VHH binders against a6qnr0. Designs and how they scored, part 18

Target 1, 346 residues: a6qnr0
Amino acid sequence: MRLVHLDLKGAPPKVCYLSEIFPLFRALGANGILIEYEDMFPYEGHLRLLRAKHAYSPSEIKEILHLATLNELEVIPLVQTFGHMEFVLKHEALAHLREVARFPNTLNPHKEESLALVTAMIDQVMELHPGARWFHVGCDEVYYLGEGETSRQWLQQEPNSKAKLCLSHMEAVASHMRARYPTTTPLMWDDMLRDIPEDQLSGSRVPQLVEPVLWDYGADLDLHGKALLVEKYRKSGFSWLWAASAFKGATGVNQSLTPIEHHLRNHLQWLQVAGSVPADTLRGIILTGWQRYDHFSVLCELLPVGIPSLAVCLQALLHGDFAENVKARVENFLGISSLEEMSFRR
Short names: E, the ipSAE of ESMFold2; O, the ipSAE of OpenDDE; V2, 0.75 times the mean of E and O plus 0.25 times the DockQ between their complexes.

## First folded at step 5 (VHH; framework vhh_7ubx_2)

Design b2 (at its last look DockQ between E and O 0.01; V2 from the best seeds 0.00; counts 0 for: pae E 15.8 > 2, placed apart)
Fold by OpenDDE, look of step 5:
Structure b2 (fold): chain B 346 residues (1-346), chain A 121 residues (1-121)
Amino acid sequence: as target 1 above (346 residues)
Amino acid sequence: QVQLVESGGGLVQPGGSLRLSCAASGFTFSSYAMTWVRQAPGKGPEWIATIYSGGKTMYDDSTKGRFTISRDNAKNTLYLQMTSLKPEDTALYYCARGYYRGSGSWPFDYRGPGTQVTVSS
């Protein structure tokens, strides 16, 4: 599977624009979309406070999903449930759920209400995504975890650890989903799992509950390290893994132009990783397209600016290389005479 | 086991007031957000108000300004003060633990049996 990540933070595309680019995504070789809603989802009830002023309506969401279906793009929704919680925890009414009072980015895992909040968010999103085979619950970059007052006290007791704390919340979220949506598999970013020992991972229920997404956006991947990490996760009990590359929004917090060569290298190296691990290990790859680094940060390059990079990356993945014939195909898709004129080799 | 029991419902004239109570047991009441929901005949559940464990409140626009949600953690009790009641407020009122989870089905895992509120001249 090849999924295009749509990050709706800060600069969400209009539905009419999506109707134009979805056919292009499919033509380029994508067969899915990862949609990160954040404040663009039309949450109901008290959770309406999470909405941006210009959040999509339910009808717009339905239309987006319909357009995806028409273009044979499977949709995976993404809701943050641990880190990157700024759009939730910035609100005074929900500030009591912060891990650290002064920072709105991380959810307090000790509070029953924290779990209730994120599971309610998941349920509302799932209501508009019936039949979703996967659901991404985020859980990346959980900064300051263990530094809250409750966490500090908890961590002083044996055999408690930060890893245990992290896995406990992940397990709780994933367990909720497995119980309520037995045909939906939760996905999770892997960064918080990378340094957790194999025995602790295997000792938790997380490997039986989730499929981790191994993300790395660098132009020079440690291929051997990636292979070892894949092996570790398999030994820990994870049956399927995902990869995540980047086609935009990964080379600078305020980047205005996309370095296409960088992203091409990233994808070609992920192909090497895929070739070095068992064939039944990686389920697919998510081509991430970040719009901004967090809820409060400035914008990266906009989606239209990143489209040439996306085309290059998708076609490279589809064909297994970026030879001259592939380059020519991309140029044809984009309606351009030369990819080099678009900073391809810059 | 989690238990919620509503009381205080009844018949009231338009413009009247009622105060609903919900007695909670079987869990740490103070650790959870609590919510009032109502359901009229032939309609789906309608969210009214939520009070967070931190004490802040949120209201639906249809009842905002007329209804007040509050809690007494020492008594494990949730309240809903209703004023300026209207015939359209007629419904079965439920106390529920947690957050509104959607409109497609019952939005809460735990709720009471409900208390009937009827507004009629």
Scores: ipSAE 0.806, ipTM 0.916, lowest interface PAE 0.6, mean pLDDT 95
Fold by ESMFold2, look of step 5:
Formats: C-alpha cells, sequence, structure tokens
Structure b2 (fold): chain B 346 residues (1-346), chain A 121 residues (1-121)
C-alpha cells in the first residue's frame, strides 16, 4: 500500500479542495490516506476543549470519508496518545496529566486518568471511522519520558526502566483498542522502539498488538542499519511493518539538493530497503507531508509546493525508479512543461 | 541505558581548530547512523553532518570542507574535526543518534548534553 499523509495540523483544507485532489492521488498511485487530526477533529462532551475553532464538523468528516471511498483510498486515522500531546496538555484543566509539569508534550503514563483520556479520544474518532482496519496511535518523540516526579520514583525500583515504562503505556493503549475494536490494528511510530533490545520487545505484549511504522526522511538512509532494524523487529515478534517517507517538509539545509530532489532520493532509498527485506515484511509505505504552511489551500489549477514532490515520489514508488519516461508521466499528470523548472522554483 | 557524552569544546580564535568527541554507551554503536547538530542561542537546531553505519558521510553545505565527521566503532566514539572556525560557528554542539531531519523533529530522543564552542577574539 501507498498512503498519503494528510497532516491537518494548523489549518484543515476545504472539503472541496480534497474533492479535487483525491482523484489525483489515486491516479498517481496512492491507495490510502493517513489523516492526522490533532485539534481539527470535532471532539465533543468533556473533550470539547480539545477542538479547534475551525475544526471539521462531523458532517465534513463524513464527506471526506465518502470522497476517499469514491476514489478507492483507504483511510487510517491518526490520534496522538503519548508524545505530541501539546494540543491536549496545554489546557490548564488537563495539565496535571503532563509527564513533566513544565512541559506539555508528553502524557503521564502512570495515571489511570491518562489512559481514560486517550481511550475517550480514540472512541470519538472511531465513531466517525467505523470499520477502520488500522488506527495510528502515534507514540513518537515522547520527550522527557522518565523525568516526571512519579516516573523518577518508579525508576528507582529495579528492574524498572524507561523502556519498560514506554512499552507498558503502548501496551495499555493497544490492548484497550484491540479489546474494543478487535478488527482494527493499531499502528505506532517506531522511534521509541528502536533502542529497546530484542529480548525486551519480545518479552512484552506489544509485538502481538501493533504494527510499527519505521520512519526516516533523509536523502540518504542508513540502508544496512534499516535492514538490521527490520530484522530485529521481525525476530521480536512483529508480524508486519510499515515504512514512512516524506514528500514534504522535514528536509535539512542541503543546499546541493532542491526539496523535490531530496524527497525523491528519500523514496529511492526506501525502495532499496524494501528490496533488501523479505517480501512479506512491509505492509506499505506512508508518504508523510508535514504541514508548517498552508500548502493545500491552492486551487487545483495552481501547483502547491508539495503536490509536484508527491507526484514524483508516488510515481517513483509505483514504477521502481525515476527515469525519463516516468518523469514525462508526472509532467503530463500535473499539466506542466518541465519538472526541472518546477523543482528549481521550489 | 543509552548515553552520549560530548567533549572537546571551548574558546578558540577565528581560524582555529577544535576536535569534538562523543562517547557512546548503552547501544550497539556500530549499527547506527550518528549525527552532529548545533544550536546557537535563540535559534533552532542546525544539522551539520551524518556518518552512516557503513561509513558514508553527508555534510551541510555551510560547513562542508571545514568540518569532518568520523567514527571509531572499536571505541564507540564519534568525532567532529573543525577547522577554519568562524564566529558564526559559535554554538552548543550535540551528538545525536540517527539522521536529523531539518528544523522539524529531533531524529531520536537520545542526544548528549552538548559541548560549547565559542569562536571569538
Amino acid sequence: as target 1 above (346 residues)
Amino acid sequence: QVQLVESGGGLVQPGGSLRLSCAASGFTFSSYAMTWVRQAPGKGPEWIATIYSGGKTMYDDSTKGRFTISRDNAKNTLYLQMTSLKPEDTALYYCARGYYRGSGSWPFDYRGPGTQVTVSS
């Protein structure tokens, strides 16, 4: 599978824009969408404070899902449950759930109320995503884990460790989801798992509960290291893995590469990783498009910064390379005279 | 568990040289890409260089030719050789595991406390 990450953080695109761009995604080779809501989901009840003023309405979410179905795009929702919780923990009413009182990024994994909060968020999103086959629960970049007062005290008791703390929260979230939604498989970003030894991973219940998403957005991947990491996860008991690349954002200041060249290289590198692992290892790849600007507010007849890169990257994945005939296909899809001219301007 | 400890920083005059070291422990050093990042006061993190487990190196253009990243897998140590130092190189220098992805997210939650490099007369 090839999923396009729709990052709603900051400003959600108009539904009419999505009605125009979803057919393009499908034509370029995508067959799914990862929707990262953050505060753009219409939370209600005791979660209403999480809802941004310009969040989608429930009817708009249903229309987006209908548009995805019409274009044969499977939808995976993403809700953060561990790190990246600023949109939740910035609120004074919920600040007691912070791992470190000064920092609103990480949920305190020791509090029963923390799990209750996250499961309530998942439940509201699942109400609008009935039948979802995968649900991404985030769990990336859990900064300052283990530095909170409760965590420091807990860690003083051998054999407790930061790895055990991390796995226990992941297991709690995934177990709740599996029990409540038995046909839905949780996905998690893999960065917090990378350092955990194989024996600790296999000794936890996490490998039987989740499918990890291995992300790396660099123009050069550590191909050998990625293959070893894949092998470690398989030996730990994970049945399926996912890759994640970037078509937009997350570039360094590599002045020798345009953004499109950087992202194309990232995808070609992931193709090499995929070729070095057993055929039934990777379920798919998520092409991430991190939003920091309003790139998706441009009409289809204009070429927003990210769309040419996405087209290049999807076509490279679909065809296994990026040769002149594939380049010509992308130029035809986008209605432009030259990718090199567009890439230079980006 | 995982630890990264930088050293070798200090005060140096423009045009001078320093060699930074990063001692790694708690993981299989030879299997991971390693990165140097710097941060000046009031600015976001700036990627400098990465060395992959296979030995391939990649550099930010602003420091290419002046800085050299290297590793000694037998000693679990990462190095940054800095030459022709300029006042604009003044920053706190961090060793990190993995590839830093621009001004976005830190590639892993594991980095050292940093070592200060100050280039001034």
Scores: ipSAE 0.000, ipTM 0.221, lowest interface PAE 15.8, mean pLDDT 83
ESMFold2 (binder alone), look of step 5: mean pLDDT 82; pTM 0.827

Design b3 (at its last look DockQ between E and O 0.01; V2 from the best seeds 0.00; counts 0 for: pae O 9.6 > 2, placed apart)
Fold by OpenDDE, look of step 5:
Structure b3 (fold): chain B 346 residues (1-346), chain A 121 residues (1-121)
Amino acid sequence: as target 1 above (346 residues)
Amino acid sequence: QVQLVESGGGLVQPGGSLRLSCAASGFTFSSYSMTWVRQAPGKGPEWIATIYSGGSTMYADSTKGRFTISRDNAKNTLYLQMTSLKPEDTALYYCARGYYRGSGSWPFDYRGPGTQVTVSS
C-alpha cells in the first residue's frame, strides 16, 4: 500500500481541489490517503469547541470520502490522542488535561477525563468513516511526558517508569478502539516506542492492539538500524508494521519550496529497508506531507508546491528506482520539460 | 563508546558570530552523517543542519544563509559557523550522530551534553 498523507492543519485543501488531485494520486501509484484532521473535523456536541471556524462540514467530509472511493483510494483517518494536542488543550476549558500546565501539546495520561476526551474524538471521526479498516491514533512526539506534577509523583513509585506511563495510555486508547470497532486496526507512530526495551513492549498489550508506523524522513537512513528495529518490533509481538516517508513539510518549519532530491533519497532508502526485511513485515508506506510542524507553527510547503515531489516519490516507489525513464514519466505526468527546475536545493 | 562533546558556546550580541565545535570519538566519524540540533526553553528540539557522510548539507529555513555546517574527518570534528545571530537563536546546541529524520522531534540516541548559546544585547 502507498498512502498519501493529507495534513489538514493550517491550510486545508478545498474539496474541489481534492477532486482534481485524487485522480493524479491514483495515476501516480497511490492507493490510499491518510487524513489528519486536527481542528478541520466537524466535531459536534461538547467537542464543538475543537472545530476550526472553517472546518469541513459533515457533507464535505462525505464528499471527500466519496471522491476517494471513486479514485480507489482507501482512507485512513488520523486523530492525535497523546502528543500534538495543541488544538485541543489550548482551550481554557480543557487546559486542566495538560501533562504540564505550561504546555498544551501533551495530554495528561493519568486523568480519566483525558481518555474520555480522545475516545470521544475517535468516536465522532469513526461515525463519519464507517468501515474504516485502519485508524491512526497519532501518539508521536509526546513532549514532556512524565514531567507533570502527577507524573512526577507517580514515577517515584516502583515499578513505574516513563515507558510504562506511555504504553499505558497507548493501550487504553487502542483498547477502546478494539472493543468498539473490532474490524478497525489502530495505527500509531512509532517514535515513542523506539527506545522502549523489547521486554517492556512485549509485556504490554500494545503489540497485540496496534500496528506501528515507522517514520523517518531522512535522506541517509541507517538501513541496518532500521532492520534491527523492525526485528525488535516483530519480536515484541507486532504482527504488521508500516513505514512512513515524507514528500514535503519535513525539511524546514517555514519552508516554502520542496527539496525534491532529499525526499527522493528518503524514499529510495525506504525501498532498501523494505528489501532488507521479511516481505510479510511491512504492510505499506505512508508518504507524509506535513503542512505545519504543530498547531501554532507557520506553514510549510503548500500541497500544490509539494505535488512534484510526491510524483517523484510515488513513481520511485513503483519502479524501484528513479532512472531516466522514470524521470521522464514524472515529467510527463506533471507536464513539465525539466524536473530539475522544480527542485529546491539547499 | 560513542562520545560527542560540544564547545564554543557563549554569550554574543545580536548580529554577532559564533563557531561551535563538536569532538567525536568512539566511532568511524567519516562514515556517519552528523547533525546540529538546538533546544530552547519550553520548546522541542529544533533541527538546524545536517552534513551527510558524503559531504552534502541540508539546512532548516530558520538558519539557512546564516549558519554553515562543516566537518573535518581527519580531526573527527563537526563545526557550526553561526553568523548574524538573533535573540531567537538562544538555545542549547547539540551535536548528534546521524541524519535529520524529519519534522518535529528528533531522537537523540547519540548526542553531546550541549553547549549554551545566548544571544542578548
Scores: ipSAE 0.006, ipTM 0.249, lowest interface PAE 9.6, mean pLDDT 93
Fold by ESMFold2, look of step 5:
Structure b3 (fold): chain B 346 residues (1-346), chain A 121 residues (1-121)
Amino acid sequence: as target 1 above (346 residues)
Amino acid sequence: QVQLVESGGGLVQPGGSLRLSCAASGFTFSSYSMTWVRQAPGKGPEWIATIYSGGSTMYADSTKGRFTISRDNAKNTLYLQMTSLKPEDTALYYCARGYYRGSGSWPFDYRGPGTQVTVSS
């Protein structure tokens, strides 16, 4: 599977624009969309404090899903449930649920109310996505986990560890998903799992509940390290894994590469990883399109600016490289005479 | 074991007032957001008002300005002061703990048995 990540943080595209671009995604080789809502989802009831002013309406969400169906694009919604919770925890009404009282990024995993909050958020999103086969619950970059007062005291009891704390919250969220939505499989970003020993992963229930998404957006991947990580996850009991690359917004490395060259190389590197692991390991790849890195950041480039890079990356994945006939296809789809002005080389 | 018990419902004329109470036990009341939900015959549940653990309040548009939610943490009691009652307010009123889950089914994980409010002449 090849999914395009629609990061809605800060600047949701107009539905009419999506009606134009979804056919292009399909023509370029995508067969799915990962939709990251943040505060652009129309939360209801007293959770409406989570909504941005220009959030989509329920009818707009239904139209987007209809457009995805028309273009044979599987939809996976993404809702953060652990880290990246600033849009929730910035509110004084919910600030008591912070892991560290001064920092609004991470949910306190010790409170029963924390689980109640994120499961309610999931339930509201699932109400508009009732046929979803996958649901991404985030769990990336859980900053300051273990540094809250309750966590520090809990960790002093020597059987307890930060890894155990992390896994227990992941298990609680995933268990809710599996119990209430038995045909929906939770996805989680893998960064918080990478350093957990195999025996501790296999000793938890997480491998039976979720499929991890291995992300790395660098132009140069540690191919051997990725293969070893894949082997560790499989030996830990995870049945399927996902890869995640970037087509926009993740070019912090200064390698004298243009953004498109950087992203193309990232995708070619992931193809090498895929070729070096057993068949039946990777369910798909998610091409991420970060628009805002966190709730308080300024916007990165908007989706239309990233379309040339997306086209290059999708075609490279589909054909295994970026040959001249693939270049011509990209130029034709985008209505440009040359990709040379995109400042990339092969 | 979480227990919520509503009281104070009854028959009231249009324009009248009622005060509902909810006695809570089996959990640390002061640490939770508390909510009133109503359900009219043949309708789905409707969120009315929430008071967060820190004391902030939020109201549905249909009841804003007429209803006041409050809590007494020392007595483990949630209140709903209702004024300017209309026939459309006729419903079974529930006290709930937790967060609004969505429409179409019961929107909260814990609730009491409810107290009936009937507004009629």
Scores: ipSAE 0.254, ipTM 0.700, lowest interface PAE 4.7, mean pLDDT 87
ESMFold2 (binder alone), look of step 5: mean pLDDT 82; pTM 0.823

Design b4 (at its last look DockQ between E and O 0.01; V2 from the best seeds 0.00; counts 0 for: pae E 13.4 > 2, placed apart)
Fold by ESMFold2, look of step 5:
Structure b4 (fold): chain B 346 residues (1-346), chain A 121 residues (1-121)
Amino acid sequence: as target 1 above (346 residues)
Amino acid sequence: QVQLVESGGGLVQPGGSLRLSCAASGFTFSSYAMTWVRQAPGKGPEWIATIYSGGSTMYADSTKGRFTISRDNAKNTLYLQMTSLKPEDTALYYCARDYYRGKGSWPFDYRGPGTQVTVSS
């Protein structure tokens, strides 16, 4: 599977634009999309405060899903449930659910109301995504975990650890999904799992509940380290893994590479990782297209600016390389005369 | 070579005002959340305010609208405007880079040496 990540944070595309671009995604080799809503989902009822003014309507969500079906694109919704919760925890009514009172990024995993909140969010999204095969629950970059008052006291008690704290919340969220939506498999970003020892991972229930998404957006990957990490996850009981690359955003300033050069190299590196692991290990790859890194950040490149990079990256993945014939295919799809001029743009 | 250098501290009477500055270098300043922290003699650090890369701000209750954090991304400079100063505001004030990257690190991965603020008659 090759999924295009639609990061809606701060700048949701118009549905009419998606009607034009979804056929292009499919033609370039994508067969799915990962939709990261944040506050662009039309939350209702007691969750209405989470809804941005410019959020999609329920009818717009249904049309997007219809367009995805017409273009043979599997849809995976993404809802944050642990870190990156600023759009929720910025609200005074919910601020008591912060891990650290001064930082609105991380949900306090000790409160029963915390789990109730995120399960209610999942339930509303699932109502508009019936039959979803996968549902991404985020859990990346859980900043300041363990630094809240309750967490500090809890961590003083043996055998408690930050790893156990992290895994217990992940288990709680994933268990809700499995119980209520038994045909839907939760996905989670893997960064909070990477440093957890194999015996703690395998001793938890997380490996039987979720499929982790291994993300790294660098132009140079530690190929051996990635292979070892894949082996560790498999030994821990995770049956299926996903890779995640970047086709836009997440590059920082790179004086030696244009954004397209950076992203292409990231994808070629992931192809090498895929070649160094058992063939039935990776379920797919998510090509991430970051619009905004967190709720309070400025916007990254908008999606239309990233289309040339996406085309390069998808075609490289589809064909296993980026030789001259693949380069020519991309130039034809995009109606441009040379990718080299685009490779030097910042 | 990340550097954070605070300035603008000094002696001020109760009810007075000061503006603290933090000059940043060695990193892409505009991409990071930035934070002011203070530490009074013999006490632990106290978080004062954070400003995110997009301009949103958060404040500790102890300042209750007396302090204003701001940033100038073109000058790579963080500011803290302090008004209605009280003797209890006497502390070493320092800025910190707040954006988390990597695992196992404390959220404030770099801080400056600080600038002393003394509020007394």
Scores: ipSAE 0.000, ipTM 0.299, lowest interface PAE 13.4, mean pLDDT 85
Fold by OpenDDE, look of step 5:
Structure b4 (fold): chain B 346 residues (1-346), chain A 121 residues (1-121)
Amino acid sequence: as target 1 above (346 residues)
Amino acid sequence: QVQLVESGGGLVQPGGSLRLSCAASGFTFSSYAMTWVRQAPGKGPEWIATIYSGGSTMYADSTKGRFTISRDNAKNTLYLQMTSLKPEDTALYYCARDYYRGKGSWPFDYRGPGTQVTVSS
């Protein structure tokens, strides 16, 4: 599977633009979309406070999903449930759910209300995504975890640990989903799992509940390290893994132009990783397209600016390389005479 | 097991006031957000107000300024003070635990049997 990540933070595309770009995604070789809603989802009830003023309507979401279906793009929704919670925890009404009072990025894992909040968010999103085979629950970059007052006290007691705290919340979220949506598999970013020992991972229920997404946006991946990490996760009990690359939004917080060569290298490196691990380990790859680094940050390159990079990356993945014939195909898809003119190879 | 029992409903004239109570048991009341929801005949459940464990409150536009949600954690009791009642406020009022989870069959996992509020001349 090849999924295009749509980050709706800060600069969400209009539905009419999506109707134009989805056929291109399919033509380039994508067969899915990861949609990160954040404040663009039309949350209801008291959770309406999470909505941006220009959030999509329910009808717009339905239309987006319909367009995806028409273009044979499987949709995976993404809702943050641990880190990157700024759009939720910035609100005074929900500030009591912060891990650290002065930081709105991390949810307090000790509070029953925290779990209730994120599971309600998941439920509202799932209501508009019936039959979703996967659901991404985020859980990346959970900064300051363990530094809250309750966490500090909790961590002083044996055998408690930060890893245990992290896994506990992940397990709770994933367990909710598995119970309520038995045909939907939770996905989770892997960064918080990377340094957790194998025995602690295998000792938790997380490997039986989720499929981790191994993300790395570098142009020179540690192939051996990646292979070892894959092996570790497999030994820990994870049945399937995902990869995540980047086609934009990964080379600078305020980047205005996409370094296509960098992203091409990233994808070619992931192909090497895929070739070095057992064939039945990686389910697919998510081509991430970040719009901004967090809820409060400035915008990086916009989606239209990143389209040439996406084309290059998708076609490279599809063909296994970026030979001259592949380059020519991309140029044809984009209606351009030369990729080099678009800063392809600087 | 989680139990919620509403009381205080009744017949009231337009412009009148009514105070609802909800007795909670079977869980740590102070650790959860609590919500009032109502359902009129032939209509789906409507969110009214929520009070978080931290004490903050949120109200639906239809009830904002007229209704006040509050809680007494020591008594495990949720309250809804209603003022300036209107005929359109006529409904079965439910006490619910946690957050609104969408329109589904029911937007809350836990609620009481409800108390009837009727506003009529």
Scores: ipSAE 0.752, ipTM 0.900, lowest interface PAE 0.7, mean pLDDT 95
ESMFold2 (binder alone), look of step 5: mean pLDDT 82; pTM 0.824

Design b5 (at its last look DockQ between E and O 0.02; V2 from the best seeds 0.00; counts 0 for: pae E 19.2 > 2, placed apart)
Fold by OpenDDE, look of step 5:
Structure b5 (fold): chain B 346 residues (1-346), chain A 121 residues (1-121)
Amino acid sequence: as target 1 above (346 residues)
Amino acid sequence: QVQLVESGGGLVQPGGSLRLSCAASGFTFSSYAMTWVRQAPGKGPEWIATIYSGGSTMYADSTKGRFTISRDNAKNTLYLQMTSLKPEDTALYYCARGYYRGSGSYYFDYRGPGTQVTVSS
């Protein structure tokens, strides 16, 4: 599977634009999309305060999903449930749910209300995504975890640990989903899991509940390290893993142009990783396209600017290389004479 | 453990031909792009050619038309057929696991010890 990530933070594309690019996604080799909604989802009831003023309407969401279906793109929704909670925790009414009072990015895992909040968010998103086979619950970059007052006190007691704290919340969120949506598998970013020992991972229920997404956007991957990490996760009990690369929004917080060569290298190296691990280990790859680094950050490359990079990356994945014939195909797809002119060079 | 071992180098007269081989082990050979590079005395490494996992090839302008890169996945072996050899082709030739990045740049994480090619009358 090759999924294109749509980050709706800050600069959400219009539905009409999506109708134009979805066919291109499919033609280039994508067969799915990961949609990160954040404040662009039309939350209702007590969660209405989470909505941006220009959030999609329910009818627009339905149209987007319909367009995806027409173009044979499977949709995976993403809702943050631990880190990157700024759009939620910035509100005064919910500030008491912060891990650390001064930082709105991380949810307090000790509060029952915290779990109730994120599960309610998941439920509302699932209501508009019936039959979703996967659901991404985020859980990346959970900064300051363990530094809150309650966490500090809790961590003073044996056998408590930061890893245990992290896994407990992840397990609670995933368990909720598995119970309520038995045909939907939760996905989770893997960064918080990377340094947790194998025995602690296997001792938790997380490996039986989620499929981790191994993300790395660098142009120089540690191939051996990645293979070892894959092995660790498999030994820990994870049945399937995902990879995540980047086609834009990963090389500068306020970058306006996309360094295509960087992203091409990233994807080719992920192909090498895939080739170095057992078959049936990686279920697919998510090509991430971040619009901004967090809720309060400025915008990076816009989606239209990133399309050439996406084309290069998808075609590289599809063909297993980026030789001159593949380059020519991309140029043809994009209707351009030279791909080099579209690349930002540092 | 990843291993690459080059062979087939030697002394050849100008205009002659030579076929280099690289035996690969310790990894799934068929899944990786493979590259030939060379280094002449007093010069930096020079990219020659890359063959990707899908079989596509790329060549440096300096060797294009004279050299042919190929692979046998069943034998885990990389080849470089060299023809119309010139004195300037004299160098230590390396087999590397990696790919061409563009603009004369390439990436590899492993390479062999190299095989010496000397072109002289």
Scores: ipSAE 0.000, ipTM 0.257, lowest interface PAE 12.2, mean pLDDT 93
Fold by ESMFold2, look of step 5:
Formats: sequence, structure tokens, C-alpha cells
Structure b5 (fold): chain B 346 residues (1-346), chain A 121 residues (1-121)
Amino acid sequence: as target 1 above (346 residues)
Amino acid sequence: QVQLVESGGGLVQPGGSLRLSCAASGFTFSSYAMTWVRQAPGKGPEWIATIYSGGSTMYADSTKGRFTISRDNAKNTLYLQMTSLKPEDTALYYCARGYYRGSGSYYFDYRGPGTQVTVSS
């Protein structure tokens, strides 16, 4: 599968704009979308404080899902449940759930109220996504994990470790998903799992509960390292893995390439990774389009600015290369005379 | 035959500076993320910094603002510029072919034998 990541953080597109671009996504070769709501989801009841003023209404969410269905785009919702929780933990009423009291990024995994909170968030999103086959629970970049008071005390007890702390929360969230929504498979970003030894991964329930999403947005990937990581995850018991690339944002601080050149190379590198692993390994690739990296960051380029890059990246993935015929198709789709001119701008 | 060989360690006074080098051979250096890790006496290894093949960098909080990782792909060499050195920076410093994974976690498949940095008056 080829999913387009629709990052709604800070600037939700109008539904009418989505009605225009979903057909374009499908025509370019996408067959799904990953929707990252953050505070743009219409949370209600005791979760109403999480809702941004300009969040979508429930009827707008239903319309978006209908548009996705009309265009044969599988929908995977994304709700953060561990790191990147600033939109939740910034509120004084919930600040006691922070891992570190000064920092609102990470949920305290020891509190029963923490699990209750994120499961309530998942349940409200699932009410509007009842047939979802996958649900992404985030769990990336869990900064300062282990530095909270409860965590420090817990870590002093052998054999406790940061890895076990991380895995236990992931397992608790994934177990809720599997128990309540048995036909829905949780996805997680893999960065917090990468350095966990194979024996600790296989000794947890996480590999039987989730499919990890291996992300790397660089123009040059560590191809050997990725292949070794894939093999470690498979030996640890994960049945299916996902790749994640970037078509927008996330170019790093060194931008010696134009954005489109950078992103195209990222995708060609992921094609090489895919060719170096067993055929029954990767379920799909998620083309990420970051609009805001975290809740307090400024916006990066908006989705419409990224459409040419998305077209290039999707077509490269669909056809397995970026040869002359693929380039001509992209130029035709976009109505431009020269993709090289746009790709080589610095 | 992947080889990583560190150099540039030594004895420095607190507040001093030192530049570590790591000579790489036996692989396409420019295609790999590279990492510095240190290990103080009696402690476990500590991730310091990663530089990805595209030039993006990540730093540990303990050394952020004082240490700079860089690479020269034409010379197959990784560097760590260290400034404002403290006695707590005393450690054996390794370069590794690998990358940062969050929360102080890192991955590598090859590392060098290390170079000793001692900060003492």
C-alpha cells in the first residue's frame, strides 16, 4: 500500500479542498491516507478541552471519510498516546499526567488515568472510524521518558529499564485496541523500538499486537542498517512492517538538494530497502507530509505547496523508478513544462 | 573489512577544547549515519551525537551546545569538536556506524576501539 499522510496539525484543509485532492492522490497511485488529527478532531464530553476552536465537526469528518471511500482510499486515523501529547498535557486539568512536570510532551505511563485518557481518545476517534483496519497510536519521540519522579523510582527496581517502561505502555495501549476492536491492528512509529534488543522485544507482547512503521526521511538512507533492523523486527515476532518516507517537510538542516530532489531520493532509497528484504515483509509505505513537527512549532510548508513533490514521489513508487516516461506523466498531471526546473531550484 | 579508527584524544584542562577524528574504511562512508558514543569508567555507554548521511545532526542534552559532530565524506572522516570540557566528560569515546533512536537510544553495527579523553587539572 501507498498511503499519503495528511497532517492536520495547525491548519486543517477545508473539506472542499480535500474533495479536489483525494481524486488526485488516487490518480497518482495512492490507495490510502493516514489522517493525523491532533486537536482538529471534534472531541466531546470530558475530552472537549482537547478540541481546537477550528476543529472539524463530526459531520465534516463523516464527509471526509465518504470522500476517501469514493476515491478508494483506505483511511488510517492517527492519535498520539505517548509522546507528542502537548495538545493534551498543556491543559492544567491534565498536567498531573505529564512524565516530567515541567514538560508537556510525554504522558506519564504509570498512572491508570493516563491509560484511561488515551483509551478514551482512541474510543472517540473509533466511533467515527468504525471499520478501520489499522489505527496508528503514534508513540514516537517520547522525550524525557524515565526522568519523571515515578519513573526514576520505578527504574531503581531491578530488572526495570527504560526499554521495559516503553514496551509496557505500548503493550497496554495496543492491548486495549485489540481487545475492544479485534479487527483493527495498531500501528506505531518505530523510533522508540529501534535500540531495544531482540530478546526484550520478543519477550514482550508488543510484536504480537502491533505493526511498526519504520521511518527515515533522509535523501541517503543507511540501507544495510535498515535491512538489519527489518530482520531484527521479524526475528522479534513482528509479522508485518511499514515504511515511512517524506514528500513534504523533514528535509533536515542541510538542504544541499532542492526539496523535490531530496524527497525523490528518499523514496528511491526506500525502494532499494524494499528490494533488499523478503517480499512478505512490508505492508506498505506512508508518504509523510509534515505540516507541524510538534504542537508548539511553527507551520512548515502547507499541503498545496507539497503537491508537486507528492506527485513525483508517488509516481516513482508506483513505477519502481523515475525514468523519462514517469517524469512526463508527472509533468502532465501537474500541468508543468519542466519538472527538472522545479526539482533543481535552490 | 569495515574499519573505524578514532584519534585525537588526550589530557586537557577543564574549559579546554579537543577535536576527535574517526577514519573510516571498507565501506561507502557517505551512505551511512555515523555516531559518537562515550563510556566513563564504571558507567554504561552514553550516546553523544549522530550525523546522518544527509548532514542532519542530533545531540545528547549532556553535551548540547558544547560538542559539534561533523563529517568530511571526501576524506571518509567523522569529527567531534569538543569545547568547554568538564571533568564529567572524561571517557573513552567511540565512533560507530549507526544512528540515534530517541530517548538516548542508538543503534550501530560497527564501532572503533575508542580514544581516551581525560579532563583533569
Scores: ipSAE 0.000, ipTM 0.115, lowest interface PAE 19.2, mean pLDDT 85
ESMFold2 (binder alone), look of step 5: mean pLDDT 88; pTM 0.883

